VH-VL binders against q54fm4. Designs and how they scored, part 14

Target 1, 189 residues: q54fm4
Amino acid sequence: MSTAPSPTITSPTQTSPVVINKSLICQDSTVSNGVQIAIGTVLHPRSSIIISEGAGPIIIGENNIIEELVQIVNKSPEPMIIGSNNLFEVGSYIECKSIGNGNVFEPKCKILKNTIIKDQCSIGAGCIVSEDKICENNTIIAQTQNSQIQTTSTLPYDHHSSIHMTHLELLHKSIPLFHTIKKTPILEK
Below, E stands for the ipSAE of ESMFold2; O stands for the ipSAE of OpenDDE; V2 stands for 0.75 times the mean of E and O plus 0.25 times the DockQ between their complexes.

## First folded at step 19 (VH-VL; framework fv_lerdelimumab)

Design b2 (at its last look DockQ between E and O 0.05; V2 from the best seeds 0.00; counts 0 for: pae E 14.0 > 2, placed apart)
Fold by OpenDDE, look of step 19:
Structure b2 (fold): chain C 189 residues (1-189), chain A 121 residues (1-121), chain B 109 residues (1-109)
Amino acid sequence: as target 1 above (189 residues)
Amino acid sequence: EVQLVESGGGVVQPGRSLRLSCAASGFTFSSYGMHWVRQAPGKGLEWVAVISSDGSYKYYADSVKGRFTISRDNSKNTLYLQMDSLRAEDTAVYYCAKDRYSLWFGYFDYWGQGTLVTVSS
Amino acid sequence: SSELTQDPAVSVALGQTVRITCQGDSLRSYYASWYQQKPGQAPVLVIYGENNRPSGIPDRFSGSSSGNTASLTITGAQAEDEADYYCNSWDSSGNHLYVFGGGTKLTVL
């Protein structure tokens, strides 16, 4: 079993305004310049999307839910591509090459570098997806008492989608009530 | 004042190569992504390529991938576009453009005046 | 790759308001930027990030978005605003990162 090192991430000093796309980004989140976030995606407070020095951009699709303490980090000079309708739960660490659509990353799971997660995968709480791993569609990684297991889901995508969208609607309605949202970039003079 | 000055354009035959240069001044060149954008005569704008601030990452439009190479020399504040296997459809004014951000975002906040490349037999 | 579509030509009377619209699927997800190009000149960024103006751009220029559309509005058109206007947006499809609209020729009457 790969002993994944504890992720250490330092918050970069942002000297330039963060470009905010049509997304819901909490003020207390950390987002590097060069991050693309599509409409509907939600960043909770204390989440971070970080591009390391010399690394490529991070492209995030639509309607993603990025919860508190989630860390998405690109250290590769290549773009990190994250699709749509993904749920990143509290404390998950993501250092992937790419993530497809409709995936669930449960609390404190770790996706290590150069990993490819395709579509409709579920990574269980505290689970570690090793470096260079490719998770095919519908992959389920779960933690048992003594080990991680991998299997394939037979659950239809529509089920996940329906729940996810309901969750998103709720977040879009509720988050602005309790949290300050990042505004569009400040005009440069 | 930000200035971008393209050079290297001209008339070439199909299959030939040409190298464009863009001299940058008035800003910290090494801190920004740079782009090439072209415009065929009487046509619209087409994005061609981007290079990261440090040159570590390059990305191309499908139309030029495998034929064009973007590069930069930060010590000379110069952006380059090596164009190989030129085709008639590559005929255009080529602009270098500065990205607004260190990592490219696609906001081209400054443009050069362009250099004309004509590919004809 | 996704496409952005613009009307090829629009006209506005001097001092009036005109809206140039760009339409495309990418605009549902991302903000557009707008570029002004006068004959024989390089493009100039006039709006980015939906409604941000670079320094030197008059405040009569504004941006907006709705659904799969982005719009550039010139409130109180001036003679010098006669130009071609191009919208641009991120395109995550394929290896075409950025897509331009076909351009709109604005005539000031």
Scores: ipSAE 0.036, ipTM 0.667, lowest interface PAE 5.0, mean pLDDT 87
Fold by ESMFold2, look of step 19:
Structure b2 (fold): chain C 189 residues (1-189), chain A 121 residues (1-121), chain B 109 residues (1-109)
Amino acid sequence: as target 1 above (189 residues)
Amino acid sequence: EVQLVESGGGVVQPGRSLRLSCAASGFTFSSYGMHWVRQAPGKGLEWVAVISSDGSYKYYADSVKGRFTISRDNSKNTLYLQMDSLRAEDTAVYYCAKDRYSLWFGYFDYWGQGTLVTVSS
Amino acid sequence: SSELTQDPAVSVALGQTVRITCQGDSLRSYYASWYQQKPGQAPVLVIYGENNRPSGIPDRFSGSSSGNTASLTITGAQAEDEADYYCNSWDSSGNHLYVFGGGTKLTVL
């Protein structure tokens, strides 16, 4: 059983499911006391998951990919809940209330305080999800000339899950070859 | 197969203490978070407390914080609730409930049959 | 507000479809779960993580959510479905970690 609800379709026909039995937390990442990170999630070097003074815990589900310079920050006394199978690309900033499953946060996007991102959303590079915004399932936010636009995804969910898991397998094999991993994972404390 | 059996309920005066136990069987007790949930007579369900699978993290409803202590003994497959400074409002059936996951989700997939606590003068 | 509000009672004719609703600000942020409780018995988990059924729960039970509202739908209601139904979610106010709705008594006619 996963820590958070998994995507609906997880078994692509052309590939075998991978067995991922741990989180990979690079030594150069910063993780506050009180952060919980479930199995399969990968933290790249120089990413940070920070609980501000007086703020509540951060709970992160399974099989997330958190790239370099990503900042996940809880400044609220309420718990921050992040689901499973999300991709946080380089330099994105996350101060949400909650994030569901299977979302993509493209480079340098900003997810501001008290936002709710449900499932299968895509937030385009450099886009800002304003405070208190709720992004319903399958929302796409993208940047055009001087505006952000919003539309609905038509991509099949099972296709997204297969690509994500293949990416995770590569990271679990490659990250330990080139980076030092924290010796005492946060969840053991 | 999964079984949760509460004990230790009874009638007690306000300001007194009572200790509840929950014996667990049919699953790997040490792998799951555990909860107490109560139900006042004729009323709805109210979450009371949670303890993580290894016992390192404990959380309480505000109405019981500072008065109740949740604990577990994984070697005995037993969950406990120490209830101090009891008030009339604490009168309820107390359920032991298993989290589907280790902590934080609150999906209570198995419940005991409950034990009645009555706080009255 | 972390309160979850349910109608206290609903009725359904045998074999018909019924929806039980649950409203609250916390449902904007968190997955809901649903519990069935028959008289004199402990609650039973029926729906979790929005629309997942535990093993042994009939497929006539389904869940959905939108905005601040979660719904439990029973299609083809049967006599044994007569029970109280409670929704549950995380507490967005920080007073409790989990909040139950007040419960809905379902009567099957």
Scores: ipSAE 0.008, ipTM 0.467, lowest interface PAE 14.0, mean pLDDT 81
ESMFold2 (binder alone), look of step 19: mean pLDDT 91; pTM 0.940

Design b5 (at its last look DockQ between E and O 0.06; V2 from the best seeds 0.00; counts 0 for: pae E 9.4 > 2, placed apart)
Fold by OpenDDE, look of step 19:
Structure b5 (fold): chain C 189 residues (1-189), chain A 121 residues (1-121), chain B 109 residues (1-109)
Amino acid sequence: as target 1 above (189 residues)
Amino acid sequence: EVQLVESGGGVVQPGRSLRLSCAASGFTFSSYGMHWVRQAPGKGLEWVAVISSDGSNKYYADSVKGRFTISRDNSKNTLYLQMDSLRAEDTAVYYCAKDRYSFWFGYFDYWGQGTLVTVSS
Amino acid sequence: SSELTQDPAVSVALGQTVRITCQGDSLRSYYASWYQQKPGQAPVLVIYGENNRPSGIPDRFSGSSSGNTASLTITGAQAEDEADYYCNSWDSSGNHLYVFGGGTKLTVL
C-alpha cells in the first residue's frame, strides 16, 4: 500500500471573486478562481476545490455532491475534469486527472495524482488509489482488514442514479436553510 | 481607463508566421488572464487562446493548437500571439480581450480594437 | 466541442422589446455572457452571469436563462442598439474553453 504523505493544502488568497455558476456552493467552502462548477453540484461547508499555483483549471460537472472536508486539488498544468453525479464523501482527497460520472468516493479515501477514474466506480473509505492508476468503469476498491481489494461492480447505474438524485434534491432544499450560500458576483448599480 | 491596443497584423502568405502584440493599460495587467479572440471577415467570434495572469498556463482552441503560441510580458504589460504555419482560414481580425479573473473562465470584460491578419497567396 | 446557436437575424421596432436567444448544452450548466458588436467596432460586454450589467450598459439590457437557453432582452429598443449580438459560454470539451454563438444581427425598425 502506498504510504502517500498527508496532503498539505494551502488555502489560496482569493484576490478575485469566485465564479459562481448554476450550483449550490456554501459560503464556508473554499473555491479557487478558475474553477467551473456546473448546475446542481453542491459544495458543503469546509469543502475545498483548489487550483495550485501554475496548475490548470478544475471543471466539475453537474449534480455532484461534495461533502464537508473534501479536498479537490489540481497541481497539474493540465485541466482536471470531473464529470457528473459523483459523490465525494467527508474528508476524501482528490488529486486526479479526471473523474467520470456516477462515482462514489467514500470518507477519507484518497485519489492521488494523475489518476483516471472512469464511470460508476466506488472507492471505499480510507482507500487509496495510487498515482497514475486508471480505474475502469464499475471498479470497486474496498478496504478489508488486511488489504485493499479491487473488484468490478455489477450494480446497475440506474440504482445509483435514483438515490443520488434524491440526495441532491434533499440537499438543495435543506442546505440553504442552514448555511449561507455563495452568490454570483453582482456589480453594484 | 482600461485600454487594449493590438498590433502586428498584416498580409502574409500561407505557411508564414506572424506575431501579434497587445499593449494593455489602465489596469493591473499581471493580475488578469488574457485572451485572443478572432473574427473572420463577415463571420462570428471565435475564441483562440488564453493565458493565465502569471503566464504559467496556456490553452488553445483546437483550430490553432500546435500552430499558435500565446505569451505575455507582464513587465511590459503586453500580450503576444505567435502565429506559425498560417492558413487562409486564419484570416481574421484578432482581438485581445481581458478576462475578468486571474486565470480563465471569466468573461471578456474589455476588448481591444483588433488587428487584421490576412493570409493569402 | 459544444455549440451555441443563435438566430442569425431579428428585428424590433423602436421602443419595443426584443429577446435574443442562445441555445446550447453548455448553457444548462453555465451562465452566458453577451457581447454587442457594432460595425467596424470591437465587441462590448453587455451582460454576464444571470443578469449582470457592466458599468455603462443601459438598464434596458437584461439577461435570463432557462434550460439550455440564455436570453438577452432589450426592453425599449433604441436605434443605437442595432448591432450584432453574440452569446458566449464555457466549454468543457477539450481545451476549447470558450464558445461563442453564431451571432444575431439586430435591426431596429
Scores: ipSAE 0.020, ipTM 0.637, lowest interface PAE 5.0, mean pLDDT 87
Fold by ESMFold2, look of step 19:
Structure b5 (fold): chain C 189 residues (1-189), chain A 121 residues (1-121), chain B 109 residues (1-109)
Amino acid sequence: as target 1 above (189 residues)
Amino acid sequence: EVQLVESGGGVVQPGRSLRLSCAASGFTFSSYGMHWVRQAPGKGLEWVAVISSDGSNKYYADSVKGRFTISRDNSKNTLYLQMDSLRAEDTAVYYCAKDRYSFWFGYFDYWGQGTLVTVSS
Amino acid sequence: SSELTQDPAVSVALGQTVRITCQGDSLRSYYASWYQQKPGQAPVLVIYGENNRPSGIPDRFSGSSSGNTASLTITGAQAEDEADYYCNSWDSSGNHLYVFGGGTKLTVL
């Protein structure tokens, strides 16, 4: 059995902060040759990052969280660039041209071909970002009963970053206890 | 302290070959992508080539495809550029540059001092 | 065209604020990085991923972008900021992986 931490009870803060110094790629994920993933990014089981035949590379920055059944697919000969601190929730589909930093892609949303998502955007569950759309910083796309609505958030970036980092630290502690991690030549050795 | 030291530059005639080396220290060389970037005298910067951290992927600027070969020896912490069929327009200072990440992210966070290649008759 | 265009020269009075701009179609899709180069020296990365500053770069350096334009802003310019500045981004045309701008010579008066 993998080692599990003993139960600990209350203290003001934990005295052992997690240092994030590698990516975590679960064994049951699929990653094409030509994908690059920077330090801190977590791929959950059954996620996939696929370069289609004839397509360009996929480059993924630091500290992203890619949840189960997420599909990131480049079908274009142009590079796909994904920045840092993004959260891709269960079953989202990503075929963008580029994604910036600090974005949230809620479950089963679809980010279609040649889209550009900048920073601090939130794409609501089941929402579709149409081909060629550009979402400027702080865009929120949400679903109403009859249509998608787009608005602009004023929530500070620092608040999002703090919550995201705490989530990452939890995943870096917990995932190795319960999942097999890839050690392939495509990913950090 | 990250250090990148290029060597192997010199004066050569058109059509000849040179091999550049870049000795790396102060970081885990095998974890990062590496680039060559050149600068012709009095001109701007031009990206030349990249190699992934494990050496499995290599890409080149169109101006050098088929003539230049990037390689690395992770056991010696050394990056190489084999330059064949040299032309006058290849005259430049050649810089070794470290990618911030393991492959192609494209943020060149450390550079060597450069080595001059002069191609003339 | 995937070319990145910079003004060849810009001046700023000591202690004042200056913007160095970079334009190109690639910047609609990708963020710029910025490099400082002093005469006879190798380039130094000063801004990456829109507005991330590497360790050791003063906080007077910042980056921004809008549309097809990226900007490097230096607030409170100092004598040691006198240098050439290059923007760099991914090449959306596929001919090169990276494109540099032609460079901007910053003179601090």
Scores: ipSAE 0.007, ipTM 0.581, lowest interface PAE 9.4, mean pLDDT 83
ESMFold2 (binder alone), look of step 19: mean pLDDT 91; pTM 0.938

Design b6 (at its last look DockQ between E and O 0.03; V2 from the best seeds 0.00; counts 0 for: pae E 14.2 > 2, placed apart)
Fold by ESMFold2, look of step 19:
Structure b6 (fold): chain C 189 residues (1-189), chain A 121 residues (1-121), chain B 109 residues (1-109)
Amino acid sequence: as target 1 above (189 residues)
Amino acid sequence: EVQLVESGGGVVQPGRSLRLSCAASGFTFSSYGMHWVRQAPGKGLEWVAVISSDGSYKYYADSVKGRFTISRDNSKNTLYLQMDSLRAEDTAVYYCAKDSYSLWFGYFDYWGQGTLVTVSS
Amino acid sequence: SSELTQDPAVSVALGQTVRITCQGDSLRDYYASWYQQKPGQAPVLVIYGKNNRPSGIPDRFSGSSSGNTASLTITGAQAEDEADYYCNSWDRSGNHLYVFGGGTKLTVL
């Protein structure tokens, strides 16, 4: 059999030595065929990961937290690649080309077509990352009364990663007590 | 081209030990969980054990727990099965199988050719 | 028997459609994977997830699941489809992480 040409989604997470045993995907979530989700990622109820008709796969790395009402949608024929240790808070909308590692997408932000978000970025609540934008490492985008502003974070990545892993471990313990878990998604060849 | 090649099978008396090896090539061995699956002559498939990509998690079928040890050496791209206190019911072809993911819960996307272990007096 | 139950044998006339069924409590929560094994050969993955087919597997193979049951369907069965077929699933509640069905021998008449 030939090797499938796919982006690597098994890159190590940045900080935690604790390896979460599996993904946790709530049954009330919606996941298209062709979505691949690596270990440790948690998908809350009523979130969705959708591949539009004729669009390419969505590949999601390890230890992501995808909260309620988050929509991740690929409408492009190209693969959508999302890395590891990202937090997608309630109601955010994601139609990126790629997202790196350790990013925070605050509630109801919108990440539009063909965007590239690298590592350790923070996208503020209600902010819109316009089509084709590239956010370099450590970018903060926030909403003021007058406009969106962009600045660079100086906070250490290790601090954010520790908080993220603590949150993730809590979710892996708590969600199965309250929700039915979906059948395991499998990597598309 | 993904390849898995098992070795170390043979004929052994009950109570003895064997060590099986599985040489992997054609993929990033250290990124994937690995399994042993066995098949007794004329019987179906039986899952035996799994080891996570970095070796930190290991699980065994009840029939082998306490007698078999799964391990891996990622620098040599090699999976191992140490089989102690062998019994007649351990007679089987032993397959090395690649998990599609770094831990478990995936499917077995590639299999080796198997190596025969015969436990008889 | 295992927690995954398969009929031990099924026959199909050449060119006809056959379903091979796998039943168990774990299939309520987890997808089955399906493996074809021809005599003297290693198993080969034919269906994974709900209905995904690896490259090189003919499109006459398809999968489905409902309740505690997974099915492998072969439409237009060919002589080369004669083999043993095993379902496999993860089982967190059992004594094993993975469980195989007992296998179904498919005979093509």
Scores: ipSAE 0.000, ipTM 0.469, lowest interface PAE 14.2, mean pLDDT 81
Fold by OpenDDE, look of step 19:
Structure b6 (fold): chain C 189 residues (1-189), chain A 121 residues (1-121), chain B 109 residues (1-109)
Amino acid sequence: as target 1 above (189 residues)
Amino acid sequence: EVQLVESGGGVVQPGRSLRLSCAASGFTFSSYGMHWVRQAPGKGLEWVAVISSDGSYKYYADSVKGRFTISRDNSKNTLYLQMDSLRAEDTAVYYCAKDSYSLWFGYFDYWGQGTLVTVSS
Amino acid sequence: SSELTQDPAVSVALGQTVRITCQGDSLRDYYASWYQQKPGQAPVLVIYGKNNRPSGIPDRFSGSSSGNTASLTITGAQAEDEADYYCNSWDRSGNHLYVFGGGTKLTVL
């Protein structure tokens, strides 16, 4: 009676906590000189951060997720300031004066020039934020069948933060496995 | 050896103009951004302006914006600061500083010895 | 504008350890660089990045960061370390790309 070897319960490989200690800029991304990116921020392949000729710098905070085909462009002589913990989803176009923290830009949305997006805003897929517009905190812009609607979110900030960080951790773990990462100047923390 | 040598400082009256130069050597000048940083007598350091490696973009501190113009001649390995409408508060030692990276937003890895600008009536 | 704050003056006994701290919101996102300035001389970069020393800078100089603070530590202070020390970082306010701390005068006793 051959005693079947007891299946060695392989102890769950303690997945070492992903330490976010750098920005991740994929080799296939385009980043102009004059762009500053803080730690944790991820640029997916085919994303672009462009400073036009004569335009000011682009300063991007920490833990931003910039997905494929995202275009961030500064054409103004003034700096473009993007805060932290923002999600720029596939194909979004950003030409803003400033963006705060914890915002979500859904696929193919457009933020036009001189726009100010404050904190915890959500711009729906395909939505367009007009030039010179100021989106106050917790602004939600969504596309309906016939129009764009604007409302104010009542969701607590904490919910978005936890999901975002989980997403970020996943990206920091997975992206280097599949993509070559650019070497960036190290002033980013 | 990297060398930065400022010149053009002096005493000027308020409202007047002055042009500073910084001669660079010991590195590929055209590959790096360059900065001006000033220091008022007995005071701390204040960033003034930056110019990209190719001169395509410039940025200034608010305190000098509209009055100062940073420029460079890569063929001469020289950085310039045109200072117009000078004020008493512009009195300072002006340093040119090399950006540490070819890409923007490095640290100041090398400094000149500075040139003194005194604006006094 | 985002300000970096430093103590105006600190003292250290010869051979002892001193920490000069810089505080500011920008330091949450960016590393500080540190500059030593002796009287009548130009600033000299002593620390940059996480904890990098340029060539020629003694190993007694080190950098650290925590939260909205950056620190320059001199382990085993020497007489020649008496100088003004400035921290520098990015300013995210949009008006100043670079911001310096007010400087710390280090006296070696």
Scores: ipSAE 0.021, ipTM 0.593, lowest interface PAE 6.5, mean pLDDT 88
ESMFold2 (binder alone), look of step 19: mean pLDDT 90; pTM 0.932

## First folded at step 21 (VH-VL; framework fv_lerdelimumab)

Design c1 (at its last look DockQ between E and O 0.26; V2 from the best seeds 0.00; counts 0 for: pae E 8.7 > 2)
Fold by ESMFold2, look of step 21:
Structure c1 (fold): chain C 189 residues (1-189), chain A 121 residues (1-121), chain B 109 residues (1-109)
Amino acid sequence: as target 1 above (189 residues)
Amino acid sequence: EVQLVESGGGVVQPGRSLRLSCAASGFTFSSYGMHWVRQAPGKGLEWVAVISSDGSYKYYADSVKGRFTISRDNSKNTLYLQMDSLRAEDTAVYYCAKDSYSLWFGYFDYWGQGTLVTVSS
Amino acid sequence: SSELTQDPAVSVALGQTVRITCQGDSLRSYYASWYQQKPGQAPVLVIYGKNNRPSGIPDRFSGSSSGNTASLTITGAQAEDEADYYCNSWDSEGRHLYVFGGGTKLTVL
């Protein structure tokens, strides 16, 4: 692996690195009225979070990373609930019922309507999670030349969380240097 | 300081109606979702209903769906619960609770003192 | 299946550590929030998300989660911590949008 910044450790006796205390929503992203976004979540340029006409709200937890061209769309009258520490890579399409925590959605994957993705799942690049599917914790869906395969990951949650947090901290430092940030959503205190 | 004050509780007979109010102050009422949560005497907490900040989304517990109606008047900073076809099992203290918009859905950061509803003959 | 299960009562000696647990299917995917209710008073939020404390909540209160279980820990319990404690989460079965645990009565000493 190429050289990457080491994770910054914050403690009372060490220098104070970046503190994540807000969401970063790039100006050229699209966010419908009725979307709630919790602290730490980052929306890259050209991403969109859309509530279709007559649809319910979208509630997004903490510390998610939503990359360019990602589309998150709720077309159901029920709330769409997305948990925390998820990575949505470039061009993925999300029309789930709910997503838990610590999941990775690789580029251009599609998560179709009424799906439930629980925790620590990895959905491979270009993979499609069919309507109504439930992905239990630690599910890996990957694309082969001919088909999608499903297996179970044994990666520890703590390891994933550390890598994700390092990535997130870098984004919070770097994105404001190069992109205009939207005003904080109206639902914050 | 955030304050939520419920009113309208009382004793009513089964099958009758009652309207609860919750007066809000100390925050921008129109920016937050609002909830009703009830607690039967000697029992635990039960979520009843939620209404979004602009009133466009309303959701109910199955136990009250079709009988209770949540509403709000943002010009008066007031939350309402219209309770129709009351049953003995609706007897409870009814709390008004504020949703926190910076938290994961389901966080009730401020609560009122509650108002007692007793449904008995 | 959709309900959150808590022990109805626990005891702790003054100054000791106690953990109150909450278990249910919804906690596999969603964080719990925790509410303290003293006799004759309204509930008060003490922990939200994984381990966030609202302003004014002492740092002896902490939260954790693993699998289908969330825990509220009080390190160095004080007399004023005697109360009922409720966990709350989204209802994964969809019957009620939110679900509370049955509550745990904490007795100090």
Scores: ipSAE 0.017, ipTM 0.590, lowest interface PAE 8.7, mean pLDDT 83
Fold by OpenDDE, look of step 21:
Structure c1 (fold): chain C 189 residues (1-189), chain A 121 residues (1-121), chain B 109 residues (1-109)
Amino acid sequence: as target 1 above (189 residues)
Amino acid sequence: EVQLVESGGGVVQPGRSLRLSCAASGFTFSSYGMHWVRQAPGKGLEWVAVISSDGSYKYYADSVKGRFTISRDNSKNTLYLQMDSLRAEDTAVYYCAKDSYSLWFGYFDYWGQGTLVTVSS
Amino acid sequence: SSELTQDPAVSVALGQTVRITCQGDSLRSYYASWYQQKPGQAPVLVIYGKNNRPSGIPDRFSGSSSGNTASLTITGAQAEDEADYYCNSWDSEGRHLYVFGGGTKLTVL
């Protein structure tokens, strides 16, 4: 029985550090006028950042990842402010007042109106954060078979940050190869 | 050279109104958000209001909300602050400040010399 | 509303290094900008963003951030650096757009 050699998954040796010096907004994304996006942030195709009529502006910080089918919507006359290093995964819906830094929004989760998400939170797939809710730092919301649960993480932020930056670097390398990028002004946070 | 020149300050009684102006030059006024920041005598800086480049967005500090109105005339390169229902605590030097960005979410890169508003009975 | 706190006063000997610190929850999410104000004058922007200096600001001024704090550092303080220094940031709660620290009076000895 010839034991087929396990393919050595050679981790692509990232030979040169990718300098992230711009935002990447795919042409196939929808972005309203009045949206500000900082350096490093990536908008995947079919993502949308929408300011409703009469609503306030949307400010997005640095190094955010906004995946496909993500909807960020401001319907409030007040500004929506999103910090840095957040991951918005496929199909998530965001209608918050504000989001801090280093948060993860898993697929198809919903953040409803007037919510405040602080820092280093994790919102599980399909979970719903109710209107007017405040998620304190390190909040974890997860879906069980029978209910949605909330807890507080004790894990250090540094682990998430490293993974996120690696992901960003990969996106900044790969996305321009396959997608047309919008020319947008880059703002500093 | 960027110049911001405030005017309209003076002494007024409580409950009265006052309108401040800020004349801007040395940059494309219509391309930048503008702010009002005030400083009470011997106190720190307090943000008052902001208006976007095109005037579509206006926001205020809670302390002045409902009483103050920020506006601009881009054809005249002028920023305004209408102050109604003035209170003693509104006594301050009022500074006009230029936003660093086209939309008003930047820092204050240029300041005027300020105009003094004194509210006293 | 989010608040930024600063020490009301600090002193530094001529030619020495001083750090002025600003603390607040907003600083976890947003960069601070720093303003210098001399007596009877308007504020002047000295630091913004991660560590950016406007044109005309000496290189002895630098900015840093950590956790819920931002700091302005003057390396090699000069007599002319005596002034009030204010930090500014966005509101982390989205209620107010801008918030100033209480200011720090820097005395150069």
Scores: ipSAE 0.017, ipTM 0.635, lowest interface PAE 6.5, mean pLDDT 88
ESMFold2 (binder alone), look of step 21: mean pLDDT 90; pTM 0.933

